# Designs tried in a protein design chat: VH-VL binders against q978t4. Part 31

Target 1, 133 residues: q978t4
Amino acid sequence: MFDGSDLKNLFSLDGFLKTIQFEPEYIREGEISIIVPLRNNLLRIGEIMNGGAVMAISDAIGGLSAMTYPGIVNQVTVSFNTEFMRPIAKGPVRFISRVDRIGKSIAYVEVLVYDGENLLSSKSTGVYFLYRS
Below, E stands for the ipSAE of ESMFold2; O stands for the ipSAE of OpenDDE; V2 stands for 0.75 times the mean of E and O plus 0.25 times the DockQ between their complexes.

## First folded at step 17 (VH-VL; framework fv_lerdelimumab)

Design j2 (at its last look DockQ between E and O 0.05; V2 from the best seeds 0.00; counts 0 for: pae E 11.4 > 2, placed apart)
Fold by OpenDDE, look of step 17:
Structure j2 (fold): chain C 133 residues (1-133), chain A 119 residues (1-119), chain B 109 residues (1-109)
Amino acid sequence: as target 1 above (133 residues)
Amino acid sequence: EVQLVESGGGVVQPGRSLRLSCAASGFTFSSYGMHWVRQAPGKGLEWVAVISYDGSYKYYADSVKGRFTISRDNSKNTLYLQMDSLRAEDTAVYYCAKRSSGWYYFDSWGQGTLVTVSS
Amino acid sequence: SSELTQDPAVSVALGQTVRITCQGDSLRHYYARWYQQKPGQAPVLVIYGKNNRPSGIPDRFSGSSSGNTASLTITGAQAEDEADYYCNSWDSSGYHLGVFGGGTKLTVL
């Protein structure tokens, strides 16, 4: 069972995510929250956060949140949809993942992203295929 | 009511070590990141270190990196700051500060403990 | 490392308005946190975010930002507002909320 203790290590194993710096806010069964500083390497033209970066981080913690349940040893993204309600120009950026439903082989996850004004900036829904021990 | 009480301060010679403690109460200690901030006599505030809720994340100011170690014991609701190789410029009142929920600011501070490094 | 600059001292007449300004590159992407500190006391948060006041902070305190600057405004200064004020933001390294301005001593005349 993933208890969050190796979150940074797991990110480091990913060729892209290893570049992402974050402070974990909390990790519990079905939930992960991290604080991501708004650094220059995450900004696109107009000095707002890159949408792809938002989605990548959201997908990562979304999948990992499913792995916080007992017996889940791996997961693969089946689908991931993101709606952007506000551009993110101020940090830090909070990513909060919650498992809405977990079945034998499929998990449904929601990821909310808040900017430095604590305003909801993006909402993602992810579906993950689960591998069990 | 949130309460933070620092202890362990005192007078120490340069090169020596000192360990500060911050006893927390009035909130779920294990759910919040904690910080150390110091203030030299008659000077401004200087951030020192941060530790995440579970201790998995730690970061230090350049001025103390390699010499200070931040840690916590959630079973004792206590935050620590191990200070090694102390220097005169480390003389300050040391505050422990609690990170807020929902936002990121320091919503609670202790009254501080004085550390004096002098020969 | 990141740096926040603010005037070391300002004065305001009782009942008048004063603005304390903080400047730094990090403020381009972070809202400043403002802390009030009176002699012998720990700092107290007075403004955070775009313009948010914690409970217990009088509404005469307000915050604003523009470009790489942030400002704390006291509209109708009271005698008890005499204190040191520190702006606070994230380090440019992007790892912590570990940058304080040098502090501004506010004198109420």
Scores: ipSAE 0.870, ipTM 0.940, lowest interface PAE 0.5, mean pLDDT 94
Fold by ESMFold2, look of step 17:
Structure j2 (fold): chain C 133 residues (1-133), chain A 119 residues (1-119), chain B 109 residues (1-109)
Amino acid sequence: as target 1 above (133 residues)
Amino acid sequence: EVQLVESGGGVVQPGRSLRLSCAASGFTFSSYGMHWVRQAPGKGLEWVAVISYDGSYKYYADSVKGRFTISRDNSKNTLYLQMDSLRAEDTAVYYCAKRSSGWYYFDSWGQGTLVTVSS
Amino acid sequence: SSELTQDPAVSVALGQTVRITCQGDSLRHYYARWYQQKPGQAPVLVIYGKNNRPSGIPDRFSGSSSGNTASLTITGAQAEDEADYYCNSWDSSGYHLGVFGGGTKLTVL
């Protein structure tokens, strides 16, 4: 079963994402929510969250939300688009991924990002190729 | 060595209030979400509330929503539970619990503090 | 429902094998954690994930899961294993690790 310990392990093994501290808020079929403290390693000049960090975290949990379905053992990003709607200056930052549609080989996922004042700050759409057991 | 020490328990009448404290040491308190878990005498464990590492996220069991308030002071390494409108069913030992990295198990617990609500 | 159901009590003869079970809808999707609690003491984690033991937990403790059921197995039960055992999981919405089973009192005869 895919749970918060799997999510922590996958981030910890990633050469880039391992520096990102987060807490799983919840995980259920087709949906992952995490809380990310806005620490110095996530900031850009001007003291707002680095847009690349927003994209990297969103892509990670977007693809992993497909792993919450039975029979899916891996996934890889096919396409990913992010709209940066507001600067993120206050944490913690909440990332919510939700599978909009899952087929045999392709999942369509949306990721919403809320700043520490609960304002919707970015929205991403992703398409992921699925590997099934 | 992680240590969690609860205090503030006692005997109170229904409708009254108590504030519990949990003093933390041996870890970076401000990096971890904290929980309250209670156990009525002779009964099982019941989760009560969670607060995120910076206090921005709080969530409560339905049995205590609107009556209990979890809070923390990271400068004092202290977790709090304000318990208002106490009822007989709130009688329990209250444990402070530290969650492991992520949201997957409680790796450290305090000794508990007894709250008794009786007329 | 987010409820986790355990038998209230189970007995095992010294040196024999015992299995404590936990059932609930959330266990179809989330790993159970198992806590041991002795009278007057705080709970201690004994099993997490599928079958992981924290440091200091004897090899006689093991975990398994299938469908909506998680199990804690103690092989070669010893007198010191007499305790209450609680399973724990995420709630049905997946918001937090706040759902506990009602507990199983293990008596070692």
Scores: ipSAE 0.007, ipTM 0.527, lowest interface PAE 11.4, mean pLDDT 86
ESMFold2 (binder alone), look of step 17: mean pLDDT 90; pTM 0.914

Design j3 (at its last look DockQ between E and O 0.85; V2 from the best seeds 0.00; counts 0 for: pae E 2.4 > 2)
Fold by ESMFold2, look of step 17:
Structure j3 (fold): chain C 133 residues (1-133), chain A 119 residues (1-119), chain B 109 residues (1-109)
Amino acid sequence: as target 1 above (133 residues)
Amino acid sequence: EVQLVESGGGVVQPGRSLRLSCAASGFTFSSYGMHWVRQAPGKGLEWVAVISYDGSYKYYADSVKGRFTISRDNSKNTLYLQMDSLRAEDTAVYYCARRSSGWYYFDSWGQGTLVTVSS
Amino acid sequence: SSELTQDPAVSVALGQTVRITCQGDSLRHYYAHWYQQKPGQAPVLVIYGKNNRPSGIPDRFSGSSSGNTASLTITGAQAEDEADYYCNSWDSSGYHPGVFGGGTKLTVL
């Protein structure tokens, strides 16, 4: 089903996300983990990860975790909320999305972000509208 | 017990090709990113290439880009390095290494296989 | 390696404390990991991240980091600690985790 090649393709074709280098760590039904090096284009003044970058990457893999289910052909964000609990000064950064609940039209997803020493640094919740085939 | 066993090394002439294998056992091979690291005789460690758990991501050191190809067969628990257009500077012991789950470091190494590129 | 700098050699008297350093710009945003290599053997991880010891590594091995510098400290050095030590981290551009320092040969006197 949905695999690391699908992730790479979707990021590569996105006008904003195409500059994000990452290694897919694992993908399974309802769950995606990626490893993101903390490159200069992800940093803000003060040499910590840009909060917008955290949100954008979290939203991307959050919505894409719904695509790991059969029959889902697209998804769009309905709502997304991020709590920034610790600054991210060291990478690589791990983003882990998990589907908490998926129905016919709506998925509820959680995304956890860990810094380069595996300290939990942000948590997001997202709601996604699903397109089925 | 995690084991990584390299094979396929030997003596070859410059310009020729060689394929290295790394047989993995004692862990779920298809869940881990894998790397090649080499060490020329009497020299330090030099990273060569990485391949993600499913082969969807590959990256190479500049010194080997365009000449070497990393690949994996998850059904055979085997990592490969195809080395084309070999040069004398490629003479080294080649190690396969497993990247960790979580922190990104090399938590397991094979014993290495020697490649000698000589006239 | 030009991106991570280690002294090529260091000595320690048996039972004394030694520090091996690794310096580079990438360490501002990535931790160093430390590998021990004895002659004819594959490298073995001894410290990862700031100060994490893998299971089976003696507690005389410790790590530290600050700014662009990481250090491996061996307290109460033993004869079996004689080896080459390599630090490893990401390159400063963040493309891959494959930068190794040049290595430090530790001699236990």
Scores: ipSAE 0.577, ipTM 0.867, lowest interface PAE 2.4, mean pLDDT 92
Fold by OpenDDE, look of step 17:
Structure j3 (fold): chain C 133 residues (1-133), chain A 119 residues (1-119), chain B 109 residues (1-109)
Amino acid sequence: as target 1 above (133 residues)
Amino acid sequence: EVQLVESGGGVVQPGRSLRLSCAASGFTFSSYGMHWVRQAPGKGLEWVAVISYDGSYKYYADSVKGRFTISRDNSKNTLYLQMDSLRAEDTAVYYCARRSSGWYYFDSWGQGTLVTVSS
Amino acid sequence: SSELTQDPAVSVALGQTVRITCQGDSLRHYYAHWYQQKPGQAPVLVIYGKNNRPSGIPDRFSGSSSGNTASLTITGAQAEDEADYYCNSWDSSGYHPGVFGGGTKLTVL
């Protein structure tokens, strides 16, 4: 069971995520929250956060949140959809993942992203295939 | 009521070590990131270190990096600051501060404990 | 590391308006938080984010931002507002949240 203790290590195993600086806010069964500084490497033209970066981080913690349940040893993204309601120009950026439903083989996850004004900036829904021990 | 109480301050010679403690009460300590902030006599505030809720993340100001160690014992609701190789410029009132939930500011502060480094 | 700059001292007449400004590169991508500190006391948060007041803080305190600056405004200064004021934000390097301005001593005349 993933208890969050190796979150940084797991990120480091990913070629992209290893570059992401973050502070974990909390990790619970079915929930993960991290605080991401808005660094230059995350900015696109117009000095707002890159949408791909938002989705990548969201997908990562979304999948990991499913792994916080007992017996889940791995997961793979089946689908991931993101709606961008606001551009993110101010940090830090808070990513909050919540498992809405977990079945035998499939988990449904929501990821909310808040900017430095604590305004909801993006909302993602992810579906993950689960591998159990 | 949220309460933070620092202790462990005192007078110490340069090169020596000192360990500060911050006793937390009135809230779920294990759910909050904690910080140390210091203030030299008659000077401004200087951020020192941060530790995440579970201790998995730590970061330090350049001025103390390699000399200070931040840690916590959630079972005791206590935050620590191990200060090694102390210097005269480390003389300050040391505050423990709680990071707010949601926003990233310091919503609660202790009364501070004075550390004096002098020969 | 990033730095925040603010005037070391300002004065305001009783009942008048004063603005304390903080400047720094990090403020381009972060909001500033403001702390009030009176002699012998710990800092107290008075404004956070764009313009948010914690409970117990009078509505004469307000915050604003523009470009690489943030400002704390006291509209109708009272005698008890005499104190040191510090702005705070993230470091532009993105590694720590603990950048404080040098502090501004506010004198109420």
Scores: ipSAE 0.907, ipTM 0.949, lowest interface PAE 0.4, mean pLDDT 95
ESMFold2 (binder alone), look of step 17: mean pLDDT 89; pTM 0.912

Design j4 (at its last look DockQ between E and O 0.04; V2 from the best seeds 0.00; counts 0 for: pae E 13.6 > 2, placed apart)
Fold by OpenDDE, look of step 17:
Structure j4 (fold): chain C 133 residues (1-133), chain A 119 residues (1-119), chain B 109 residues (1-109)
Amino acid sequence: as target 1 above (133 residues)
Amino acid sequence: EVQLVESGGGVVQPGRSLRLSCAASGFTFSSYGMHWVRQAPGKGLEWVAVISYDGSYKYYADSVKGRFTISRDNSKNTLYLQMDSLRAEDTAVYYCARRSSGWYYFDSWGQGTLVTVSS
Amino acid sequence: SSELTQDPAVSVALGQTVRITCQGDSLRYYYAHWYQQKPGQAPVLVIYGKNNRPSGIPDRFSGSSSGNTASLTITGAQAEDEADYYCNSWDSSGYHLGVFGGGTKLTVL
């Protein structure tokens, strides 16, 4: 069972995520929250956070949140949809993942992203295929 | 009521070690990131170190990196700061501060403990 | 590491308005939080985020930001507002909220 102790290590194993700096806020069964600083390498034209970066981080913690359940040893993204409600121009950026439903082979996850004003900036829904031991 | 109480301060010679403690009460200690902030006599606030809720993340100011170690025991609701190789410039009131939930600012402070490094 | 600068001292007449400004590159990407500190006491949060007051903080305190600056404004200064004020923001390295301004001593005349 993934208990969050190796969250940073797991990120480091990913060729993209290893570049992301973050402070874990909390990790629980079915929930993960991280605080991501708004650094220059995450910004697009207009001095706002890159939407792809938002989605990538959201997808990552979304999948990992499913792995916090006993017996889940891996997961693969089946689908991931993100709605951007407002641009992120101020940090830090909080990513909060929650498993809404977990079945034998499929998990449904929601990821909310808040900017430095604590305003909801994006909402994602992810579906993950689960591998069990 | 949220309460943070620092202890362990005192007078110590340069090169010696000192360990500070911060006893937390009135909240779920294990759910919050904690920080140390210090203030030299008559000077401004200086951030020292941060530790995440579970201790998995730690970071230090350049001025103390390699000499200070931040840690926590959630079963005892206590935050620690191990200070090694102390220098005169480490003389300060040391505050423990709680990071707010939902935001990133310091919503609670202890009253501080004085550390004096002098020969 | 990031740096935040603020004037070391300002004064305001009783009942008048004063603005304390903080400047730094990190403020382009982060809001500043403001702390009030009186002699012999721990800092107290007075403004956080864009313009949020914690419970118990008078509405004469307000926050604003522009470009690489953040400001704390006291509209109708009272005698008890005499104190040191510190701005605080995230470090540009991206690892912590570990940057304080040098502090501004506010004198109420």
Scores: ipSAE 0.862, ipTM 0.938, lowest interface PAE 0.5, mean pLDDT 94
Fold by ESMFold2, look of step 17:
Structure j4 (fold): chain C 133 residues (1-133), chain A 119 residues (1-119), chain B 109 residues (1-109)
Amino acid sequence: as target 1 above (133 residues)
Amino acid sequence: EVQLVESGGGVVQPGRSLRLSCAASGFTFSSYGMHWVRQAPGKGLEWVAVISYDGSYKYYADSVKGRFTISRDNSKNTLYLQMDSLRAEDTAVYYCARRSSGWYYFDSWGQGTLVTVSS
Amino acid sequence: SSELTQDPAVSVALGQTVRITCQGDSLRYYYAHWYQQKPGQAPVLVIYGKNNRPSGIPDRFSGSSSGNTASLTITGAQAEDEADYYCNSWDSSGYHLGVFGGGTKLTVL
């Protein structure tokens, strides 16, 4: 079973994501929620969260939410789109990924991002190709 | 269903050359990275070389770099290892191994072909 | 091994549980994969990633990892489990899995 230790390990092994500190909030089939402290390395000029950081974290959690299903051993991003609805100026930032639909080879995922005042700030949709055991 | 069959092993003298082949069947060969792994008699497994699915990337263990060349012919579903300047320490069973997509492990192995380098 | 360390041998009584360990710096960052090799045969994958079993591998085989150590656990060991076991981990410098442990011979008593 995929759990919070797996999530920590996967981020720590990623050459890009290893610098991102986070805590798993919960993991269940089709859903991952993490809490990300809004540290200086995640900010752009103007003291809001870097849009690329929002996308990178959202994509990572979105793809990994497919891994919460039995028999799925890896995934790769096919397409990913982010709507930046509000600037994120206060942390901690909560990322919630949810699998909207999963088929044999493709998963459709939504990722919602809430700022430290629990305001919905970004919404992403992703499509992921699945590798099954 | 997935099958990897090595051939071309034999006894050769030091300094000579030998070419190994690995015939692949039961899968789309051109979609997979391929490896050579060897095992000296009574010893453990030693990785030798890798070639990417399209042949655009090749990498070698330091022990064979400059002497061995990995290649593939996707139209023939065949992996090759050209071994030049053979040494006694190259004596081993040579395995052809398929690289999994995703997790970077070997999900299929051939039965191996023995190469003996002896004078 | 060049970067992964395994005990060379371990024994287990029939029906008992055994752990085979693999240690190395790469395991702080990458999962170990486990291969079983019986005399005169090619290696066979038994565990990949954290704890995934390929089709046909009995559920008595499981994997785990903590820090720089990975473990293969066999619960209810059977005579047919007697074999050499190798851990293997990814080398991030390229498209290769260039790190095998030295192997552990499992004897079932």
Scores: ipSAE 0.007, ipTM 0.517, lowest interface PAE 13.6, mean pLDDT 86
ESMFold2 (binder alone), look of step 17: mean pLDDT 91; pTM 0.929

Design j5 (at its last look DockQ between E and O 0.80; V2 from the best seeds 0.00; counts 0 for: pae E 3.9 > 2)
Fold by OpenDDE, look of step 17:
Structure j5 (fold): chain C 133 residues (1-133), chain A 119 residues (1-119), chain B 109 residues (1-109)
Amino acid sequence: as target 1 above (133 residues)
Amino acid sequence: EVQLVESGGGVVQPGRSLRLSCAASGFTFSSYGMHWVRQAPGKGLEWVAIISYDGSYKYYADSVKGRFTISRDNSKNTLYLQMDSLRAEDTAVYYCARRSSGWYYFDSWGQGTLVTVSS
Amino acid sequence: SSELTQDPAVSVALGQTVRITCQGDSLRHYYAHWYQQKPGQAPVLVIYGKNNRPSGIPDRFSGSSSGNTASLTITGAQAEDEADYYCNSWDSSGYHLGVFGGGTKLTVL
């Protein structure tokens, strides 16, 4: 069971996510929240956060949130959809993942992203295949 | 009511060590990131260190890096600051401050504890 | 590390409006929070984010931002507003909320 204590290490094992700096806000069963500073490496033209970065981080914590349940040893993204409500120009950026439903082999997850104004900036829905011990 | 009470301050000689404590009450301590901020006499506020809710994330100001260690015991609702190799310029009132939920600012402060480093 | 700059002292006549400005590169991508500190007391949050007042803070306090600047405005200054004011924002290095301005001493005349 993933209890969140190794979140930073897990990110470091990923070739892309290892470059992402964050402060964990809280980790609970079915929930993960992290605070990501809006650094230059996350910005696209127009001085707003790269949409791909938003999705990548969202997908990562979405999958990990499913692994907070007992017996889940791994997960793989089946589908991931993101809606962007507004551009992110101010940080820090808060990513909040919540497992809406967890079955034997599939988990449904929602990830909300808030900008530095505490405005909802993106909403993602993810489906993950679960590997159990 | 949220309450933060610093203790452990006092007079110490340069090169010595001191350990500060911040006792938290009135809220779920284990759910909040905590910070230390200091203020030299007659000077401005200076951020010192941060620790996440679970202690997995720590960062320090360059001025104290390698000398100070921030830690916490959530079972005791207490924040700590171990200060080693103290210098005269470390003389200050040390505040513990709570990071807000949702937004990222300091929503609660203790009244501070005075640390004086002098020969 | 990044830095925030603000004027060390400003004055305002009773009942008049005063603006305290904070400047720094980090403010391009972060909002500033403002703290009031009176002698012998801990800092008190007066404005956070774009323009948010905590409970108990009078509505004469307001916040604004533009470019690499943030401002605290007191509309109709009162005698009790005499204090030091600090802006605070995220470190541009990307690791913490640990940057304070040098502080502005506000005198109410």
Scores: ipSAE 0.887, ipTM 0.944, lowest interface PAE 0.5, mean pLDDT 95
Fold by ESMFold2, look of step 17:
Structure j5 (fold): chain C 133 residues (1-133), chain A 119 residues (1-119), chain B 109 residues (1-109)
Amino acid sequence: as target 1 above (133 residues)
Amino acid sequence: EVQLVESGGGVVQPGRSLRLSCAASGFTFSSYGMHWVRQAPGKGLEWVAIISYDGSYKYYADSVKGRFTISRDNSKNTLYLQMDSLRAEDTAVYYCARRSSGWYYFDSWGQGTLVTVSS
Amino acid sequence: SSELTQDPAVSVALGQTVRITCQGDSLRHYYAHWYQQKPGQAPVLVIYGKNNRPSGIPDRFSGSSSGNTASLTITGAQAEDEADYYCNSWDSSGYHLGVFGGGTKLTVL
């Protein structure tokens, strides 16, 4: 079954994502939650979380949440949109991805991001193309 | 209703090994990250080690790296600390602690087990 | 020894207000959490995050933070509040909740 060790391995193999420190909170079919420390390398000028970092982490776990279903061996992003609702000044930051709909070739995913006081701070939607075994 | 019970403490000579256990009940153990925290007599709290909910991530304080090993058996609802090459400065009460589902704090602690390292 | 710094001792007259402070670099990016430890007992969480009290903690306990400093305030101190108080946060590297202050012994006079 797809678990926190699988998630850690996939991040460690990615040239960009390997720099992201995180802890899996839970993984279920269609859902991934991770906790991300707000380290200095994730901040932009003004000491809030970099919006690009929010998008990159959200996209990563959004796509990987499709991998929690059997028979899916890879995925690629088709579209991804983020609404930044409030600044993230303190962590740790919680990212929760949920598959809203999954079909033969396409998954629709939502990612919610909460700051260090569990305030909803961004919301993303993504569409992913699926590769099946 | 959350209950954490440490066991396995005692008096040991320097250089020896000891294994601590923490029996968990009253919650879904496999859903929570767990920590060991120690307190030397008359001193403050010192973090020792963490283990993720599924055991895939482990991290140690510099003072115990290479000597201590944290592990868990989710089928037995039990957290472990294997302590090798014990030193006098490892003398402490050892607590197991549950990290909250909110990821910011320790919401539950055991009552601790005393480890004394002396010749 | 700890990168979170607390005064080792503070006194308060019964019924008066006291502040216990905690200072460190990690508090710029993480909230402090506060634990009460009475003699011979395990620590008990009293404040987490900005100013959240777990169930059963009286409202005379409150927390605040500014810059690299966090504070625990006890208004109307009671004899039962006499204890050691520890602040805790993520370490400066962001790996874990491994940074504790040295502790503050509160004496209620």
Scores: ipSAE 0.340, ipTM 0.800, lowest interface PAE 3.9, mean pLDDT 90
ESMFold2 (binder alone), look of step 17: mean pLDDT 89; pTM 0.910

